# Designs tried in a protein design chat: VHH binders against G2/M phase-specific E3 ubiquitin-protein ligase (G2E3). Part 8

Target 1, 328 residues: G2/M phase-specific E3 ubiquitin-protein ligase (G2E3), of Homo sapiens (Human) (q7l622r371to698)
Amino acid sequence: IWNSALDAFRNRNFNPSYAIEVAYVIENDNFGSEHPGSKQEFLSLLMQHLENSSLFEGSLSKNLSLNSQALKENLYYEAGKMLAISLVHGGPSPGFFSKTLFNCLVYGPENTQPILDDVSDFDVAQIIIRINTATTVADLKSIINECYNYLELIGCLRLITTLSDKYMLVKDILGYHVIQRVHTPFESFKQGLKTLGVLEKIQAYPEAFCSILCHKPESLSAKILSELFTVHTLPDVKALGFWNSYLQAVEDGKSTTTMEDILIFATGCSSIPPAGFKPTPSIECLHVDFPVGNKCNNCLAIPITNTYKEFQENMDFTIRNTLRLEKE

## First folded at step 24 (VHH)

Design hh2 (from gg3 with A34M)
Fold by OpenDDE, look of step 24:
Structure hh2 (fold): chain B 328 residues (1-328), chain A 124 residues (1-124)
Amino acid sequence: as target 1 above (328 residues)
Amino acid sequence: EVQLVESGGGLVKPGGSLRLSCAASGFTFSDYAMAWFRQAPGKEREFVSAITRSGYTIYADSVKGRFTISRDNAKNSLYLQMNSLRAEDTAVYYCAASPDLPFDWLTPSEYDYWGQGTLVTVSS
């Protein structure tokens, strides 16, 4: 997905303003048959890949990494561009930005103060911790001597005269490691985000975009999913009842299936995109034994069964198996 | 309403162990760095340990190797396992929360929320 996306986005004929079309090529088809794919699923997968890529670092939230190969290949720019395009074309909330990264984008690196959690390197974090927890000048000097090579390398060596100097030292180390070290990646990434004016919008509406970029979406609830999926055809009343009961059961933890699983099955997304779904998600009742998810039209066909137990079993079985196969 | 409630304090002999708990409510626990402070009679409140959002642990030198801080975000709980307790560990222990654990981790004023404390007495 990543390579395909890169190729597509790097194409000279690619216009980021145009609608994104996704097609899956059937590998075993001698005829090269293509099936229409879900744009939102594609973007979701792309964002997931981006989050877990070597372009970012961190456990909970992510900062930009320093990767020389990625720089050579201009991947930070491409990542920014991809993110911008995803946001505009209805992709999911990335939600994995650190506040520090976000603040750098909005307020500038010069006005941003990194924190210890921005440091993904355990050894560097430990150095900072040791420095900051020093209780005497002698201790501080000892620690500095132990970490002399590192501090010299990053240009943070300074004369220590008082214990309070440890704070300046920590600030300098954090500044270098989190911000200055990744200056080039950041600039490239920022240029990519200018695609379709997204960076400008981020800067103009920081509160709104902070929720999108720095926070994972709220957990899905039975109520949210119930409201999300609309019924367009003459519904089977019994089936719809089972559907609602099932959502509640899932919410209550009575099923191994999660709300996210249901959403992925139906839409290809684990969360509701900030721009919403297009088309609007819908439920259909079918005289089938097992549910059918159509990610292209965001339609979930639910089975018409005689009992709720059968309904739940069939739903759980199908959803779990489908998702498992897709992950493989 | 934000609330931090400490528990687990009590009387223990030197060399003994105790586990403190802090139950948090009224805020998104996982978004905060958490810390333990203690205050002995007639002394200033002092830093004991902290744990960041990402799980970095910080200890005062006086408790390093003896105390272990941990958190359970699913339970909105902070813990302090105290081993090899000493008489000088006698104090009221406080749970504290900070949104981003600033540079001065040892300073109480950098923490926004505080519990009422739990008394730990180490005596023979």
Scores: ipSAE 0.818, ipTM 0.943, lowest interface PAE 0.5, mean pLDDT 93
Fold by ESMFold2, fold request of step 25:
Structure hh2 (fold): chain B 328 residues (1-328), chain A 124 residues (1-124)
Amino acid sequence: as target 1 above (328 residues)
Amino acid sequence: EVQLVESGGGLVKPGGSLRLSCAASGFTFSDYAMAWFRQAPGKEREFVSAITRSGYTIYADSVKGRFTISRDNAKNSLYLQMNSLRAEDTAVYYCAASPDLPFDWLTPSEYDYWGQGTLVTVSS
């Protein structure tokens, strides 16, 4: 079942009900302890599928969507449950929550102020932009008249007497769209997240869980990745120098490869689990033309090359093609 | 340690085009909203354009349709393409940054970081 589940996720044959049942087996069985690399790969794929599912919306960080079919199928509850199980069983940091979603979970929706970047509906965002960019009361009133039907529908019509009234209007629109609109999905997701006491832990330790759940400015850095991998006996100093230079080049945006791509290639995970990797990631220097990733052992074999340019080209080529094949 | 460096200013005739750049360092560029402001001689600094972290763009009415703001997160750079330039566009143009787009995004004091400016002169 385990190998079949991994193949399904790798080939994008995702089935939420099947994924939920496999996560239940992980929770109530030690099967994953005999195959630690496979469990980590499954949990990483699960978090990736959740992030990219129709349950969430947004580009860099995610808020909950309003998906009527998903509500009918109780999928928001199951998503919360799957996330809770992943966290308890040492899964990777989800790292995709908006700060707004996180604050709603920890401090309550009534104590959370959404921002423009929380709005994924382009038409709603344009209404907010037009209102808040207005410089005269006359212009503001004209914009409100154009948007009258929308503002009436969401209950945000208000008397405008001064230009500063636009700020309260914008806050009302944001509050409706980001928070009130998805109240039922949010409560369902929250109930799922109570699994194994996880929601209560998030609320008790918000600083620690913000770093795990929320989209971070930089999910990985050259320093973090360099320090993550243990160097084995008799390392090749030149190849290790190229490795560190490669990490810096990737961080500087000089390659299409990302830090996340490198981590997936070596470990199968898109982020570092809160409890760390088992086994500890390592680097080998081999007399090979191209790098090799052993996801079961979290081992990256880097090539020994004469020049850095050759090193970079071989790393980029292999990682790009490997991830392309795994994506399909 | 935070640094914003504008470039690309110069002299141009009315109806001409110019592209401004702002190179950023000392912070994670992709996590900042970016903006352009301008200050004509003897006048207060005024809003020109902004771009959010997620890519929403905002323009002052006076430049809408003529100016295009963009960002390249891989190069830590902000751009302003200025077309159909007019004499009233003559000003020193400033790059600004803030972690989230300020709620009052038209107001200069709401932005955390500023460049030194680059002069754009539009004259016959």
Scores: ipSAE 0.703, ipTM 0.907, lowest interface PAE 1.1, mean pLDDT 84
Fold by OpenDDE, last read:
Structure hh2 (fold): chain B 328 residues (1-328), chain A 124 residues (1-124)
Amino acid sequence: as target 1 above (328 residues)
Amino acid sequence: EVQLVESGGGLVKPGGSLRLSCAASGFTFSDYAMAWFRQAPGKEREFVSAITRSGYTIYADSVKGRFTISRDNAKNSLYLQMNSLRAEDTAVYYCAASPDLPFDWLTPSEYDYWGQGTLVTVSS
């Protein structure tokens, strides 16, 4: 997905303002048959890949990494561009930015103060901790001496005269490690985010975009999914009743299936995109034994069964197995 | 309403062990760095230990190697395992929360929420 995306987005004929069309090529099909793919699913997978890529670092929230190879390949720019395109074209909320990264984008690196959690390098974190926890000038000097080579390398050596100097030293180390060290990646990434004017919007509406970029989406509820999926055809009243009961059961933990699983099955996404779904998600009642998810149309066909038990079993079985197979 | 409730304090002999707990409510616990402070009679409140959101642990030199801080986000709980207790560890221990652990995490004013404290007495 990543390589395909890169190739597509780097193509000279690619226009980020145009609708994204996704097609899957069936491997080993000598006939080259293409299956239509879900745009939002593609973007979801792309964002997930991006989050877990070597372009970012961190255990919870992410900062940009310093990857020389990625820099040479201009991947930070591409990542920014991809993210911008995803946001505009109905991708999920990334939600993995650190506050520091976000603040750098909105307010500038010069106005951003990193914190210890921004440091993914354990050894650097320990140096910072040791410096900051020093209780005497002698102790502080001893620590600095132990870390002399590192501090010299990063240009943070300073004269220590008082214990309070440890705070400035920590600030300098954090500034270097989190911001200055990744200056070039940041600039490239920022340039990518300018695609479709997304960076400008981020800067203009920081509160809204903070929720999208720095926070994971809210948990799905039975109510949310019930309202999200609309019924367009003459509904089977019994089946719809079962559907609502099923959602409640899932919310209550009475099923191994999660709300996210249901949404993925129907749309290819584990969360509602900030731009919403296109087309609007829908429910159909069909005389089938097992549900059918159409990710391209965001349509969930639910089975018409005689009993709720059968309904639940068939839903759980199909959803879990389908998702399992897709992960393999 | 935001609440931090400490428990686990008591009387212990030198060399003994205690485990303190802090139960948090009224805010998203996982979004906060957590810390323990203590205040001995006639002394200022001092930093004991902290744990960041990502799990970095910080200890004052006086407790390093003896105390262990941990958190359970699912239970909205902060813990402090205190081993090899000394008379000088006698104090009221406070749980504190900060949305982002600032670089000056030793300073009490950087914490938004505080518990009422639990008394730890180490005496022969």
Scores: ipSAE 0.840, ipTM 0.948, lowest interface PAE 0.5, mean pLDDT 94
Fold by OpenDDE, fold request of step 25:
Structure hh2 (fold): chain B 328 residues (1-328), chain A 124 residues (1-124)
Amino acid sequence: as target 1 above (328 residues)
Amino acid sequence: EVQLVESGGGLVKPGGSLRLSCAASGFTFSDYAMAWFRQAPGKEREFVSAITRSGYTIYADSVKGRFTISRDNAKNSLYLQMNSLRAEDTAVYYCAASPDLPFDWLTPSEYDYWGQGTLVTVSS
């Protein structure tokens, strides 16, 4: 997904304002048959890849990393561009930005104060903790001496005269490690985000975008999914009843299937994109034994069964197995 | 309404152990760094321990190796396991919350929410 996206986005003929078309090539098909793919699924996978890529660092929320190879390959720019494109074209809420990264984008690095949680390097974090917890000037000097080489390397050595100097030192270390160290990656990433004017929008509407970029989506509920999926055809009343019961059961933890699983099965996404789904998700009642998810049109075909038990079993079995196979 | 409620305090002999709990409500617990402070009679409130959102733990030198801070986000709870208690550990212990643990996390004023405290008395 990543390499394909890179190739596509780097193509001279690529226009980020144009509709994205996704097709999957079946391996071993001598005929080169292409199957239409879900755009939102593609973008979801892409965002997930970015979040977990070497371009970012952190356990909960992410900051940009410093990766020399990635810089050489201009991947930070590409990542920014990808994210911008994803947001505009119906991708999911990334939700993995640290507040610090976000603030750097909106208010500038010069106006941003990193925190300890921005430090993914455990050793650096411990140095900061030790410095900040020093209780005497002597202790502080001792700690500085122990980490002398590191402090010298990053240019944070300073004369210590009072205990309060530890705060300045910590600030300097955080500033270097979280902001200055990754200056080049950040600038490149920022340039990428200018694609389609997304950076401008982020800066213009920081509260809205903070929710999208820095917070994971809220958990899906039976109500949310029930309302999300609309019935377009003459419904089977019994089947729809089972559907609603099933959603409730899933919410109540009576199934191994999650709400996210259901959404993924139907749309390719584990959350509702900020731009919404296109087309609107729909439910169809079909005389089939097992449900069918069509990610391209966001349609969930549910089976018409005689009993709820059969319905639930068939839903759980199909959804679980389908998702498992797709992850392999 | 935001609430932090401490519990687990009491009388203990030197060398004994206590486990403090702090139950949080009225805010998104997982979005906050949490800390323990204590105030002994006639003394200023002092930093004891903190745990960040990501799980970094911080200890005052006076309690390092004896106290362990932990959190359970699912239960909106903060804990402080206190072992090898000493007379000098006698104090009212307070739970505190900070949305973004600032670099000066030792300063009480940097915390937005506080509990009412629980008394820990270490005496022979």
Scores: ipSAE 0.843, ipTM 0.949, lowest interface PAE 0.5, mean pLDDT 94

Design hh2 (from gg3 with A34M)
Fold by ESMFold2, look of step 24:
Structure hh2 (fold): chain B 328 residues (1-328), chain A 124 residues (1-124)
Amino acid sequence: as target 1 above (328 residues)
Amino acid sequence: EVQLVESGGGLVKPGGSLRLSCAASGFTFSDYAMAWFRQAPGKEREFVSAITRSGYTIYADSVKGRFTISRDNAKNSLYLQMNSLRAEDTAVYYCAASPDLPFDWLTPSEYDYWGQGTLVTVSS
């Protein structure tokens, strides 16, 4: 059953029901004690699918979405539960929460002020921008009249007497869109996070959990990946040199391959778990035409080539095609 | 040390174009909202344009449709493409940064970091 769930995730045959069933197995068993690489890969895939699911919205960092079908199917609760179970069982840092979502969980929604970047709906963002950029009462009233139906629908119509009234209006729109609109999803997600006492721990240690839950740009670097993989006993100096140059080229944006792509190729995980990888990642140099990633052992075999250009081409080609096939 | 360095200013005839650049260092550029302000001789510094971390763009009414703000996070650079320039656009243009776009994004004191400015002169 376990292998079937992994095959479904890898073949982009994702189904929330599969994820829920596997999470229940993990909760009740000492899952992955004999195959720790498979457990970490599954938890990484689970977190990636959760992040990219319809339960969350945003491009840079995520807030909860309003999805009435998902709410009916109790998927927000199950998402919170899956996140809690992943954290307890050594899963990767989710790393996709907005600070606003995190602050709502820790300090309460009533103590949290959303910002413009929390709004993923372009049309709503434009309304906020127009209102808050107005410089005269006449312009503000004109904008409000143009947005009348929207403001009426969300309960934010207000008497405007001075220009400074725009600030409270913007705060009301942000509060509605980011917090009030998703209140029921948020409470359901929060209940799921209580699994194994995880929400209580998040609230007790907010600094530590902010670093685990919240989005941090540029989490992976050439230095981090170079230091992550231990080199097997007899490395090829030339190939290892090309490997380090490749990492630098990827960091410099000279390839469509990303640091995350490389990590996924070698380990199946898009981020480094807080507890570290099991087994410890390794790199070896082989007389092969193309690199090989062994996700079960977190081992990356890099090709020994005559030129850096050949090395980079073979790395980019294989990583791109492997990740594309796993998404089909 | 945080540095914002503007460039691309100069003399241009009315109706002409200029492209301003702001090179940033000393902080994680992608974590910051960026803005352009300008100050004409004898006047107060005024908002021109801003771009958020997620890419939303904001323009003062006086420049909307003529100016385009953009950012390149890989190069740690902010840009302002200025088209259809007018005499009233003559000013020193400043690059500004803050971690989040300030709630009152029109107010200069809400921004944490500033460049030294680059002079744009629109004259016949």
Scores: ipSAE 0.745, ipTM 0.919, lowest interface PAE 0.9, mean pLDDT 84
Fold by ESMFold2, fold request of step 25:
Structure hh2 (fold): chain B 328 residues (1-328), chain A 124 residues (1-124)
Amino acid sequence: as target 1 above (328 residues)
Amino acid sequence: EVQLVESGGGLVKPGGSLRLSCAASGFTFSDYAMAWFRQAPGKEREFVSAITRSGYTIYADSVKGRFTISRDNAKNSLYLQMNSLRAEDTAVYYCAASPDLPFDWLTPSEYDYWGQGTLVTVSS
């Protein structure tokens, strides 16, 4: 069951509802003790699917979307449960929440001020930009007249007497779009997060959970990945040198492969879990033409090649094609 | 240490074009909102353009349609393409940065980091 679900999940043909059911099986079974790398890979894929689901919107960090079908199917509640279960069972940092979503969970929507980058709807963003960039009352009134139907629809029409009135209007539009529009999804998601007492812990330890849940500015570095993988076999000095040069080339942007791609290839995870990887990631040098990632053991086998160019080409080719097939 | 270094200023005839660059270091460039301001002699520093972390662009009315802001996160660089330059565009142009676009984005004091400026002179 598990092996079949994991294979389907890797190929991106796994149904989101089925992923939820497997997460509940993880909670009740001890299968993760037998295959710890597989549990971490599953939870990483689960968080990745949540991030990319229709329940969330945004390009850098995510806020909740308004999806009427998902509300009917109670999927916001289930998403909250899935997140709570993942956190309790040692899953990876989700790392995709906007600070606005996080602050709503911890301090309440009424104590949270959204910002322009929280708005994913381009037309709404342009309305906000035009209003807040106005420098005269006459221009502001003209803009409001052009946007009258939208402002009336969302209940944000205001009498404008001074230029400074634009700031309250912008706050009202942001509050409606980011918070009021998704009130029911938010409450449902919040109820799901109460699973296993997780929401209460988030509220009790906000600094720690912000670092786990919120989008982080940090990226993986060549040094971090080099130190993450231990060498368990007799080293091939040339191949290890090529590996370190490859990491530096990826960090410098000289490859389309990213540090995250390398981590996913070797471990199945896009980020380093807070508790670390089990088992500890390792690297070995083998007389093979192409690299191999053993996600169950977090082991990366790198090729022994004659030139760095051949090394990089084989790494990039295999990582790209493996990740492409897993997305299909 | 945060540094913003502008370049590309110079003397240009009316109707001409210039491209300003701002090289950034000491912070994660992709997680910052970036802006251009300008200051003519004897005048207050005024907003020209901004680009948010997610890529929304904002322009002062006086430069809309003539100026284009862009960023290259791989090169940690902010750009301002200035076309159809006019005498009133003569100013020192400053690059500015803030983690989030300030709510009052027209006001210079809302931005955390500033460059030294690059002079643009539009004269026949």
Scores: ipSAE 0.719, ipTM 0.911, lowest interface PAE 1.1, mean pLDDT 84
Fold by ESMFold2, last read:
Structure hh2 (fold): chain B 328 residues (1-328), chain A 124 residues (1-124)
Amino acid sequence: as target 1 above (328 residues)
Amino acid sequence: EVQLVESGGGLVKPGGSLRLSCAASGFTFSDYAMAWFRQAPGKEREFVSAITRSGYTIYADSVKGRFTISRDNAKNSLYLQMNSLRAEDTAVYYCAASPDLPFDWLTPSEYDYWGQGTLVTVSS
């Protein structure tokens, strides 16, 4: 089931039922000890799927969407659960939460002030912009009259006597749209996040969890990757020299292969998990024509070649073709 | 060490166009909201336009339809395309930045960082 689910996710045949079943297996089993690399690869793919799912909205940072079908299928709860399981089992930094979503989870929605960038609905954003940019009471009243039906619908009609009344109106609209509108999805997601005590730990250690929930991991570099992979077998000095030269060439843009491509090839993950890889990534030098990535063990077998040119060609060819097949 | 450097100001006839640029350094440009303000001789500094991190644009009524704000995060640059210029547009134009767009985005004191300004003169 495990290998079949991974193959489906790699091929972008994302099925919520498979994701839920695999997360359940991860939660209930000692799978970390048996298949550590495959688990981290699955969690990496799962977090990417969640970020891009219809459960979240926004471009740079994500807030919850109001998706009535997903709510009926209990998918917000399952998303919270899958994220909690990922955090406990050494999954990657999700990095996609808005600060607003994070603050709602930690400090409560009643203690959180949304901002304009939390609004992904263009029409709602324009209403907020027009109201808050008004410079006279007359203009403000005119704008409110134009938006009367919307403001009545969301319960934000307000007596305007001074220009400064616009600020409370804008806060009310933001509070409704970003927080109140998605209250049921949020509570469901929050309940899922209680899995394995994760929500309570996020609330206890907010700075640490903000860094992994709200911020994308640092960029990979040649230095980072060279230090990440330990020598697994007796080193071949020439092959390791070519490996380091290859990393530098990739960093310098001399190859279409990226640092992330190399990491995915060896580990299945596009970033280094906060808890580190299990098992620790390693390199071995083999008398083979082409490199091999063993994602289960996070082991990269590099070819022993006569020239650097041959080394780079074999690395680029294999990594490109392997990742292309996984993306299809 | 945050720096905002405006350029592109100059003398323009009424009805003409100018494009202002603001080069930013010393911070992660894509993490900041950006704005343009202007100050005419003897007047208070006033809001012209802003652009949020996610790309929402905001304009003062006096420039709406004539000015276009844009940003290029790859080049760490903010732009203001000014068309159909009028004598009342004569001012020193300032680039401003804030990590979050201030809730009172019309008020200059709410912004964290400022450039030195570039003079725009609209005169025949």
Scores: ipSAE 0.729, ipTM 0.921, lowest interface PAE 0.9, mean pLDDT 86
Fold by ESMFold2, last read:
Structure hh2 (fold): chain B 328 residues (1-328), chain A 124 residues (1-124)
Amino acid sequence: as target 1 above (328 residues)
Amino acid sequence: EVQLVESGGGLVKPGGSLRLSCAASGFTFSDYAMAWFRQAPGKEREFVSAITRSGYTIYADSVKGRFTISRDNAKNSLYLQMNSLRAEDTAVYYCAASPDLPFDWLTPSEYDYWGQGTLVTVSS
């Protein structure tokens, strides 16, 4: 069932029944102690599916979307539950929440002020930009007349007396779009997060959970990945040198491969979990043409090649095609 | 130790083009909203353009359609492509940064960090 669930997630199928049934097995600590690499891979795939699902919107960091079918199918509740279970069982840092979503969970939506970057709808963002960039009352009134139907529909129409009135209008539009529009999804998601007492812990320890839940701009570096992997086999100094040069080239943008791609290839995770990896990630040098990722043991086999150019070409080719196949 | 260093200013003829750059250091560039302001001789510093962390762009009416703001997070650099330059564009151009785009993004005092400026002169 486990391998079947992983195959479904790898083929980008989301099935709440599979995820819930496998999460029930994971709640039994016995499974995790027997197959730690498979548990980590499943939880990583689950978090990736949640982040990229229609339940969330945003490019830099995620807020909840309004999806009426998903709400009818109770998928926001299930998403909160799955995330709660993942956190308790040592899953990877989700790392995709906007600060706004996090603050709504911790401090309440009434105590949270959304910002322009929380708005994923380009047309709504342009309305906000036009209103807040106006420099005269006449221009502001003209813009409001052009947006009249939208403002009326969302209940944000107001009479404008001074130019500074634009600020309250913008706050009202942001509040509606980011918070009020998704109130029912948010409450459902929040109820799911109460699973195993997780929401209460998030509210009790906001600084710690902000670092786990919210988007971080510098998630992985060449130094972090180089230090993450323990060298298990007799080292090939040349191959390890190429490995470190490759990591630096990826960090410098000289490859199409990303640090996240390399981590996923070796471990199945796009980020380092809060509890660390079990088993400890390792690297070995093999006389093979192409690298191999053993996600069950978090082991990366790198090729021994005559030149760095061969090394980079073989790494990029294999990682790109392996991850591309998983997304198709 | 935040530093913003503008470059690319100079003398151009009306109708010409110029590309300004701002190199940033001492903070995580991708976490910051970035903006361009300008100050003509004898005038107050005025908003030119801004770009948010997620890539939304904002332009003053006086430059919309002629100027293009962009950012390259990998190079920690902000750019302003200025086309169809006019004598009225003559000013010292400043790069500005703030962790979030200020709610009043037109007001210079709302931004946390500033460069030293680069002079653009549009003449003859």
Scores: ipSAE 0.699, ipTM 0.907, lowest interface PAE 1.2, mean pLDDT 83

